VHH binders against StAR-related lipid transfer protein 7, mitochondrial (STARD7). Designs and how they scored, part 2

Target 1, 216 residues: StAR-related lipid transfer protein 7, mitochondrial (STARD7), of Homo sapiens (Human) (q9nqz5r112to327)
Amino acid sequence: FQSSGVQHHPPEPKAQTEGNEDSEGKEQRWEMVMDKKHFKLWRRPITGTHLYQYRVFGTYTDVTPRQFFNVQLDTEYRKKWDALVIKLEVIERDVVSGSEVLHWVTHFPYPMYSRDYVYVRRYSVDQENNMMVLVSRAVEHPSVPESPEFVRVRSYESQMVIRPHKSFDENGFDYLLTYSDNPQTVFPRYCVSWMVSSGMPDFLEKLHMATLKAKN

## First folded at step 14 (VHH; from e4 with A33H)

Design f1
Fold by ESMFold2, fold request of step 15:
Structure f1 (fold): chain B 216 residues (1-216), chain A 126 residues (1-126)
Amino acid sequence: as target 1 above (216 residues)
Amino acid sequence: QVQLQESGGGLVQPGGSLRLSCAASGFTFSDYHMSWVRQAPGKGLEVVSDISYSGGSTTYADSVKGRFTISRDNAKNTLYLQMNSLKPEDTAVYYCARDYSPEWDKWLKELGMDIRGPGTQVTVSS
């Protein structure tokens, strides 16, 4: 499951840590790499790789949790506000479970080639625990074989939890996004640097503006 | 940073009363639902009571209904728990919590963000 409709691998970190001192047989701790008005960003090394898992904690008080949830599910609207999207389509939907398989093709920053993702997502509203959840992970699907035109991202997972301050239909909520992928690049530091400095902040800002506009 | 500080715990006899307070800072208190959560010796965390952001809606665990009253004063950024007709089974550490769920508590704590205070001990014993 994907907690949001689109996510991008982060750029190189601002607040670096040395992985050689803490990663042997012990859970790495989260390191804050960005602290902005509406969100904070942390990263944690993925054991046995050069990659990072990312976590965003964010707060908005001018849009509702339900609008924020719905905007992330609306693939047609995503194509209108996210200029990086080349293709975003639902390949398959299981009406019983509510799971969907999507094909997402997106620009990556120069000099990287465009990437594509095939992922399953699932979403739910849990009134008893006062949260909305969107979960995604990379899968293979026979209707979407790899193409030489794009670099297929084979490792991708995302979870977004949205917690209303008041109710799902009143302004104000916190969210927690946990995200990782492997964009299969020889430029991993460039991707990490870009995501922290530009990619994630720009995406979150555009998502907020898109949510605000859809609310009106 | 969210800061919550419980007070008012202590030793009381069965049938006695106690009032817990929780001072809140570092967030807009009146925007958040709040909870009292307790941990009895050798037990996990149990939600005792919830109160909505405005104070207009409350819920209670069955074990405390009719004996405990949750309230809040949004002007003073303070959460309360009035505990009457106390029983030995009420012995626990009592935590004030913002927008509590077990998963949310765990995830935010990993980031250095606490949604519970350090707690106050309540002991009901003859």
Scores: ipSAE 0.729, ipTM 0.861, lowest interface PAE 0.8, mean pLDDT 85
Fold by OpenDDE, fold request of step 15:
Structure f1 (fold): chain B 216 residues (1-216), chain A 126 residues (1-126)
Amino acid sequence: as target 1 above (216 residues)
Amino acid sequence: QVQLQESGGGLVQPGGSLRLSCAASGFTFSDYHMSWVRQAPGKGLEVVSDISYSGGSTTYADSVKGRFTISRDNAKNTLYLQMNSLKPEDTAVYYCARDYSPEWDKWLKELGMDIRGPGTQVTVSS
């Protein structure tokens, strides 16, 4: 009479689903990733994506807000100072709103394909609030179909706010640039984003130099 | 780093006067427009007064016009607010701010950059 001792396996402790209550919309904090003489760069992850939004706060004291602003609007001049530009054209202009649709083709680091952007840009000078604003946002345009030659960046947003220290026509201003795009590239975790390492800083430095050299 | 420190707040009776001061450091004070802003209990931030970088231009909220006077001493890196004929409605924390706008303040604060001081309490009560 071999009493088969039924070893009652103790019930596996129910994994308490620790309720991820922490999904409260904790506004992702900005992380400072660069601190240079003229600007600081922050990033924050875009929720639900592997992408980051970037923010730059900078100060210049050797150029006027208007000069800095105007250089950014001059697409022909940008073709001269920005070697990464393959193409930059205004394809449509709305006279009433002042908005422009642009086609921008730019080099990316080798061996990456060049990227092209179709975006609307708007700008405003707000004297009452003492600021200049430049805004760009990706759009689709029937006159600019996708090409196999370039990778179309479909998500792109840029906002720059320029705050003069004194006036629009006197040297000295702060600026805040907020930027995000999806270049359709996954950067390895071990790699620093090209935006942080070279893209944004180099652009801002070149823009500053271009402003200094401009005759306007 | 921008540093602003308000002083001169306190308890005062209606009709009384206070003079607020703000000591500024960490930036070229004379190159920036300055503001006094206040936050009353349960209310948002309100611009009280602005002064240009040179002191040549000033603006006031309608609620304080004729009673408050903003001034600055660029040599001393100090901003002032003379408050006369104080009313209970003037009860608030008063902040000194550099180149203030609500949006600008918000955006910079998100980055850990403060363009306002810690504030000084002004209480007007009988």
Scores: ipSAE 0.863, ipTM 0.937, lowest interface PAE 0.5, mean pLDDT 91
Fold by OpenDDE, fold request of step 15:
Structure f1 (fold): chain B 216 residues (1-216), chain A 126 residues (1-126)
Amino acid sequence: as target 1 above (216 residues)
Amino acid sequence: QVQLQESGGGLVQPGGSLRLSCAASGFTFSDYHMSWVRQAPGKGLEVVSDISYSGGSTTYADSVKGRFTISRDNAKNTLYLQMNSLKPEDTAVYYCARDYSPEWDKWLKELGMDIRGPGTQVTVSS
């Protein structure tokens, strides 16, 4: 009658679940890189990349929110005032949502190749919250394959919020533009400087002037 | 730079009254809609009242409707909140805000732009 002593194996120490230190992703602080009369420009690095996200806060008092908003929706008019546009076409329109897929080809600073963007654009007027919103996001579309002629920008996001001072149809508003893209190339330092010094500021100035000239 | 400074807060008994003031500077006050927002202990920001740039339109949270009155003097760059029939539930820090929305406030704050004042404490207690 050999009493088989059941060796109680001591319970294996519970692996201390290393507390997922919530990598509180160090909320990268926005750095102001430009201060102009009508707008300020900030940037922050995108974690894990050499790229930046940009944010512009601006104010105009000589045009209405609606005018400024409508000019941005008019692709044909943009071709007239934006000399960097090589191509800008609506590829598809969803009648229900009002969203549009666009193919945009643009010049880049020499000697860089031109870039093309395929993106969906959505817009809304929120009267309750007193804002207009324009959002663009890169997408793939079967009718717009990549071409060896242009560098396809696969990551692109743009959001503009327009806040009227008084109303949509009275002069005066603030806007906030948030922008990021990945041109799939290592920008020389001088190109990065160009984006900050000339690219975004020039675009916004031209947009403002285009709005002033628009009859609608 | 936008500057807003609240005043007039304090300790009051239930049923009492207070009048808050907000002095505005650093922007064209008459061109902007203004708001009072409050934050009670352990709660988020709540819009209390809005007033249009001209003062011609006002809105109120249901919780304060009929008791609070928002007004403005554009010539003095001052926003007001008359608070009557105060309740313990009205205990909060009250902020003056320019063109307030939670999202807008958040986005601008990330850029170091404050569209709210430092706030004034209102305590309603017996």
Scores: ipSAE 0.868, ipTM 0.938, lowest interface PAE 0.5, mean pLDDT 91
Fold by OpenDDE, look of step 14:
Structure f1 (fold): chain B 216 residues (1-216), chain A 126 residues (1-126)
Amino acid sequence: as target 1 above (216 residues)
Amino acid sequence: QVQLQESGGGLVQPGGSLRLSCAASGFTFSDYHMSWVRQAPGKGLEVVSDISYSGGSTTYADSVKGRFTISRDNAKNTLYLQMNSLKPEDTAVYYCARDYSPEWDKWLKELGMDIRGPGTQVTVSS
């Protein structure tokens, strides 16, 4: 009578249901990456990508909001002061909305190929809220097909808000620029550094100087 | 760095008066429009009053028009709010703000930049 010792297998430890911590979309914090005399630059990662969004807060006291605003709208003048511009043309204009479609070709650091952007631009002056707004967004346009000569940047967004200190026509304003693009390249670390260290800051400095020169 | 500090808040009875002050530093005070904003319990921020950089123009919320007076002393870097005929509905934290708009405040706050003071409590109760 062999007493079959029923080995009581100890109950398997209940798999701790790892509580689905609700990925409350942790609003990614802005990281300051540059502090200059006239502006500060922040970045934050874009969720699900290897890309960053950039934000610049700047202040000028030696030019008017309107001058600074108008220089940014002047594509012909930009061709004169921005040496990185290969091409900048308005390809379509909506007279009713004032929106413009632009084709922009720009140099990139060697050995990178030049990039081209097709984007819609809108601007507004809001006197009630005391601000000027410039907005750009990448679009496709049948008149501007992709070329093997340039790398098309398909994702591009820019928004600038200008806030006068006193008025649109008196010196002094703050501005906030928010920018993101996908240059379709895994930027080598050195290129990312260049963009952060030289690209945007240099552009803003040149823009300021161009505004001073134009005295519009 | 922009610094704003409110003072003059407190407890008052209905019909009473208070005078708020805001000391400003870290920027050229005379170059900026200034505002008083308030936040009542359970409510959002509300603009109470605005004043131009020179003090030549003022605006008021309808709820406070005729009762409140905004003023500034640019030589002293100080903003004021005279509040008369106070009502229980005026109970709120009152903030001094530079060039205030809700959107602008939000964007700057995300960057760790403050354009408002810490606020002063105003309580109107019998």
Scores: ipSAE 0.671, ipTM 0.844, lowest interface PAE 0.7, mean pLDDT 90
Fold by ESMFold2, fold request of step 15:
Structure f1 (fold): chain B 216 residues (1-216), chain A 126 residues (1-126)
Amino acid sequence: as target 1 above (216 residues)
Amino acid sequence: QVQLQESGGGLVQPGGSLRLSCAASGFTFSDYHMSWVRQAPGKGLEVVSDISYSGGSTTYADSVKGRFTISRDNAKNTLYLQMNSLKPEDTAVYYCARDYSPEWDKWLKELGMDIRGPGTQVTVSS
């Protein structure tokens, strides 16, 4: 039995373009780097760094927005379908706001050591604006100090907006994912190439397949 | 690729009527909610009316209630706006949009993706 999505009253989601301007205050442009059947991938340099912000626009017509939303929240299911996950635990949950702090440990491509993330996530269903929103950002938490076992990612932000075509419980939606992190790698070009060639595309394809299986 | 083309704008006297049309292609029109959005001179974008994917539910801005009627013909992939009892304050560029949201429009436009057509000018003047 699949549980319905739980709507919490988290803070409003962040604008997806905030904070990415060059030193003169000009916004940098998105460059398309992949165009696949179900999604397109862009990247944009993060001002003052050699890192990138990524944006994915995708469409699926064979699963509902609520199913897609709920699969992303289900940490136990994520561990079943995402073979890169070493650990994924909810550390703390604020019952009033519905915000959660998670510890996520994941493989990175050889020869990089595994990375870990401590992040807060918030999620909501906004019927007035016809969207579902999931946002995450890196935080520090006293129960999960840095460990020499993993490379701690200290800069991580993610926002997904899901817009149903018809309704939240009928097949068909568009989504927009905006994502950035600092993986603290000595192989920055290799890591960027991996993200574009396999990291992001493989994740999105597996997420879609996982959503289809959870639907049935 | 989403394509929307508005037509039917023009110059009309106060109290007159116009019917706007929007031809849609590049997506399954009957799967999407649709909107009419306008921009008056010196003003921001205002949602004039929304219609559900089936046509079964409609909403209107307070400024146009009782004067404008949104409709759609899913067999012809066409959205309509019947505008009656037009006033000078209705002067604007009128855009056909796929389930309009200001942030969604902005974000997709940054990626080179449009959810609005190029618009049609409506001018209400004596």
Scores: ipSAE 0.778, ipTM 0.895, lowest interface PAE 0.8, mean pLDDT 87

Design f1
Fold by ESMFold2, look of step 14:
Structure f1 (fold): chain B 216 residues (1-216), chain A 126 residues (1-126)
Amino acid sequence: as target 1 above (216 residues)
Amino acid sequence: QVQLQESGGGLVQPGGSLRLSCAASGFTFSDYHMSWVRQAPGKGLEVVSDISYSGGSTTYADSVKGRFTISRDNAKNTLYLQMNSLKPEDTAVYYCARDYSPEWDKWLKELGMDIRGPGTQVTVSS
């Protein structure tokens, strides 16, 4: 036991919407919810919904931007280091455009049942603007109908921008991850946001370790 | 926290010269590409010049090519812009920026994170 004076609780759910959302589509301000050594986390309400959009800004100095980029694209490697993955398959691939459709089945935290995603992703290296970009968006695909085993996530968007400090093949970069997700839960968005905040350090640590092990 | 402080601006006649400096702290200066970015009155931001983390590679906007020279001293954590043959259209606030792009600047500023200093005014007037 310890007496630090710091106590961790889930955020208190709000009993009703405060009415500060703008239904005309105007964006809300970003609120910081975590400020750690290697990353910062913000959230912003999505107007007209009970969801948050999230942003992560992070920095690593001991892995290359290219390894960090490639680890996120390697589905077979993801299955080895991410114990939450039940299934991860490429359903379709267009090598000309770099577009891929994937089926991803993952454990979710108690009391949420396992979720599955069908999403298209694209990725690029932009030499002119000194960045690598990965983007993903939920889609429907005829080959992957809904299953009663899992909760289908229908709304999912993700963008990762990676900016090398020096070059794509030398250690050191900053990244900005922006994402939103409808996990299809009855929990208020503040509770879901607390779950994201509680799990983010662990996920980023696992990703960092996986990148270190894949580094050459 | 990243800190950038520009200096060396002022009023100068057309054809004159100025040397801008930017003192950097709160990060490993020699690890980052740097830029000079300017904003003329009523205009958007324009990248004037870029320099690689080592100083080995530079680029310039066409509007300043041959007149301006970017340099850095990694031992002193300082970025420079030598501006020669100044014209009235060079009148602007000049910003020192770390790893600049328009989107990166916008996205980080929305989060309360700055990649530019407060700027220094350059005025070229008869």
Scores: ipSAE 0.758, ipTM 0.883, lowest interface PAE 0.8, mean pLDDT 85

## First folded at step 16 (VHH)

Design i2 (from f1 with K106A)
Fold by ESMFold2, look of step 16:
Structure i2 (fold): chain B 216 residues (1-216), chain A 126 residues (1-126)
Amino acid sequence: as target 1 above (216 residues)
Amino acid sequence: QVQLQESGGGLVQPGGSLRLSCAASGFTFSDYHMSWVRQAPGKGLEVVSDISYSGGSTTYADSVKGRFTISRDNAKNTLYLQMNSLKPEDTAVYYCARDYSPEWDAWLKELGMDIRGPGTQVTVSS
């Protein structure tokens, strides 16, 4: 879960905000799961599954938004601080659009098999609207066919929006992360529950620590 | 917990003036940019004005430039909007907001988090 790539968002804010109604037309409500010092975590059921969409609101006052943004983009640094990463490579980059395709292979807790992700990410800094956005979405890429060694996650999307308190280069910001994953294989419910209770919180804490350490 | 409370709205004739105030608490007011946002009857939200955390930079919607002045007093945790030469088109509910963005407001409201106060009604009519 920690290795599912919370920093990966597709450019689909509309999909992140349209509401997720079940087959009876009722809008599923966000349920708070965790309320910690630096972040709050909510989840919302995905209709017809035992899985959830997640939303994190976080605040840090000891690092800059630019530092936080850059640490998430730095794949070489990610491999140093995230022990769950088996492989993380940029496969292709479109210099015109700034989009990148990445291959990410990550451990999952026993007894789960390691998973891999092929995803496009795009990022932007919008000074006029005081906002940084990182979006990611699962894609297929001819250079990275599925391998029997890993469980391919075929459908996921994520969006992170970072809003400075002051400026992009001064300490202090809020962020909102929205994340959905595809149940590629049936996880036992105890594994899903355990991954959720540990995975997201641990990743977010490690990301903050990594950002602090990158602050020289 | 963010708390914003607007005051100073009311009924005024065209050409008149009003001064809106917004009392802020539950966050470090001087660390955040602030916004005035309005909603006319049957319309969406419009950003009227923004002010930087220090008060050193301001922006205005074209429809209010030269007539409205945003200001803040960081010692009193208060945001202001001086509204002069009011027109019937200025009739709206006016909201004090913490660094307003329509998407940000909507996303946080879904989670039970407010970045706007409850608003104050301004009516410009003969």
Scores: ipSAE 0.704, ipTM 0.863, lowest interface PAE 1.0, mean pLDDT 83
Fold by OpenDDE, look of step 18:
Structure i2 (fold): chain B 216 residues (1-216), chain A 126 residues (1-126)
Amino acid sequence: as target 1 above (216 residues)
Amino acid sequence: QVQLQESGGGLVQPGGSLRLSCAASGFTFSDYHMSWVRQAPGKGLEVVSDISYSGGSTTYADSVKGRFTISRDNAKNTLYLQMNSLKPEDTAVYYCARDYSPEWDAWLKELGMDIRGPGTQVTVSS
């Protein structure tokens, strides 16, 4: 009578489903990455990506909101003061909405290929709320196919709000710029640093200088 | 850093009057539009009144028009709100705000920037 010892296999430890409690959409906090005389720069990671959203708060007192606004709308003038621009063209204009579709080709840090953007731009002057708004968003356009010469940036969003201190035509305003893009590359660490330390700050400085020059 | 500090709030009977003051520092006060906003219990922020940088233009919410008067002294970096004929519905925390809009306030708050003071409680009760 061989007593078959029923080896009671100890119950497999119930995998404690560590409740991924962290999935509550904790709005990632803005991190300040730069504090300069005329502006501050923040970044925030974009959930589910390796990318960042950037936000700039700045103040100028030596140009008017309207001047600063108008310079940004002038694509021909930008081609003169922005050396990174390879191409900047309005390819379509909607007269009713005032929206424009633009093709923008820009240099990237060597050895990276140049990038091109196709995006819709819209702007508004809201006198009631005392603000100017510029919004850009990536779009596809059949007349602007991808080229092997450039890397197409398919995700791009920019929003700038300008708030006058006094009026649209008197010196002094605050602005808030929110920006994100996916340049379709893993930025080398040095490129990320460049974007934060030189790219956006340099652009804003040049924009300011271009505005000052246009005023004269 | 922008600093705003409200004062003058308190308990008052219906029909009574209060005068709020806001001391501003950390920015050029005379360059900015200023506002009084309030938050009643369980309600959102409401713009009560605003005044242009020079004091030449003022606006009021319909609920306070004819009863409240906003003014400023740019030499003293001070904003005022004279509140007359107070009603129970005026019970709220009152905030002084620089260049206020709901969207602008929300955006700046995310960045840890304050364009409002800590507020002063106004209670109108019999």
Scores: ipSAE 0.423, ipTM 0.755, lowest interface PAE 1.2, mean pLDDT 89

